# VH-VL binders against q9y4a0r168to385, part 1

Every score and structure here is a prediction.

Target 1, 218 residues: q9y4a0r168to385
Amino acid sequence: LQPEQIYNADETGLFWKCLPSRISVIKGKCTVPGHKSIEERVTIMCCANATGLHKLKLCVVGKAKKPRSFKSTDTLNLPVSYFSQKGAWMDLSIFRQWFDKIFVPQVREYLRSKGLQEKAVLLLDNSPTHPNENVLRSDDGQIFAKYLPPNVASLIQPSDQGVIATMKRNYRAGLLQNNLEEGNDLKSFWKKLTLLDALYEIAMAWNLVKPVTISRAW
Unless a header shows other numbers, all headers, positions and changes below count from the first letter of the chain; antibody chains aren't numbered by Kabat.
ipSAE, averaged over its two directions, is called F for ESMFold2-Fast, E for ESMFold2 and O for OpenDDE. V2 adds 0.75 times the mean of E and O to 0.25 times the DockQ between the complexes of E and O.
Where letters were taken out, [cut] stands.

## First folded at step 1 (VH-VL; framework fv_relatlimab)

Design r05
Fold by ESMFold2-Fast, scan of step 1:
Structure r05 (fold): chain C 218 residues (1-218), chain A 117 residues (1-117), chain B 107 residues (1-107)
Amino acid sequence: as target 1 above (218 residues)
Amino acid sequence: QVQLQQWGAGLLKPSETLSLTCAVYGGSFSGYYWNWIRQPPGKGLEWIGEIYHSGSTNSNPSLKSRVTLSLDTSKNQFSLKLRSVTAADTAVYYCARFGYLDYFDYWGQGTLVTVSS
Amino acid sequence: EIVLTQSPATLSLSPGERATLSCRASQSVSSYLAWYQQKPGQAPRLLIYDASNRATGIPARFSGSGSGTDFTLTISSLEPEDFAVYYCQQRSDWPYTFGQGTNLEIK
């Protein structure tokens, strides 16, 4: 297997509605007025190959099936692959759907575009939200998942968290820049920020993560 | 604000083990890589290694066989042990955070370690 | 490992003058390069990250430029407190490495 055929995916939680400031961006945090609610939380999954040259569209799990902020926007036209779950957490069904409907087709298209064999492995940690290894396989068996041994998964996770931290930094910096460009005060910005706004911002944040940052994580 | 304070042995003999500890105050320990960097007198900086709050480590290949990194999340502390020291290990040792900008944004005050017979 | 070479080793200038410091990488580091300032007896201070972005609290007279293998730190008009040793650092690959330093001294 070439590095282009080796993928990794990691999950993280994000409270998307927060008050950005220069200090909170630098410190990897942001201020959340009042109590954090499940409505303001999403789960994000980042997936890329070992070269970092193929980053999959972010997978986002939110609470609502069709948030009001989506209005007439089709889920297919979102900058992320959006799924809904009552707790806004990844579950076995959503992971399997993402694997079958998003991961396998996008990996095939990428490898085909590069003139490579349509064979790939997705390396995963031992998470309860991940289906049994045997069900994460394409129909032809060429694209499949492998769970990392606990010792290996532990060694890789910190590097993957570095990629996630970079994405979250880019997200909060983007929120701050939008607030500054619109001339809004922080409180009015926070009140008007919608989930759809956040999805576009996090997609931009993921796009800004450089291939070398991802390849270094391996 | 975030402050790193470090301590440990300053004088060692060849073959002994260097032990340094760094404590983090005023900020979150979780979500950052905690690093050790050294500087021999009159010379440049050399990265030793990093540890994440999960306990996972990565270290400079030139030092990997002698380096042990550990942390105590309950105390917001992380530590360096460097085995089998020689005169070449004489340096000021710094602890540092690999922060939100993916660079070393907060540093400890430094600890001078002298290895002599 | 990626080797960073800084030049000149020593730069002697007067307050008010422009300082230009160079850092060259043995292989491409894209824009994943930072500059640090270190004064005697102190830990290094982050000045510039990702080649060209000023860290918080860093005066506008400091600027960085470059990409790939060739990088420059510029101080547009030197102030007395700017005389220090400057280091570049790459995060493109492990191990993280630093240049050998440029000593900026008063003429």
Scores: ipSAE 0.000, ipTM 0.417, lowest interface PAE 18.1, mean pLDDT 82

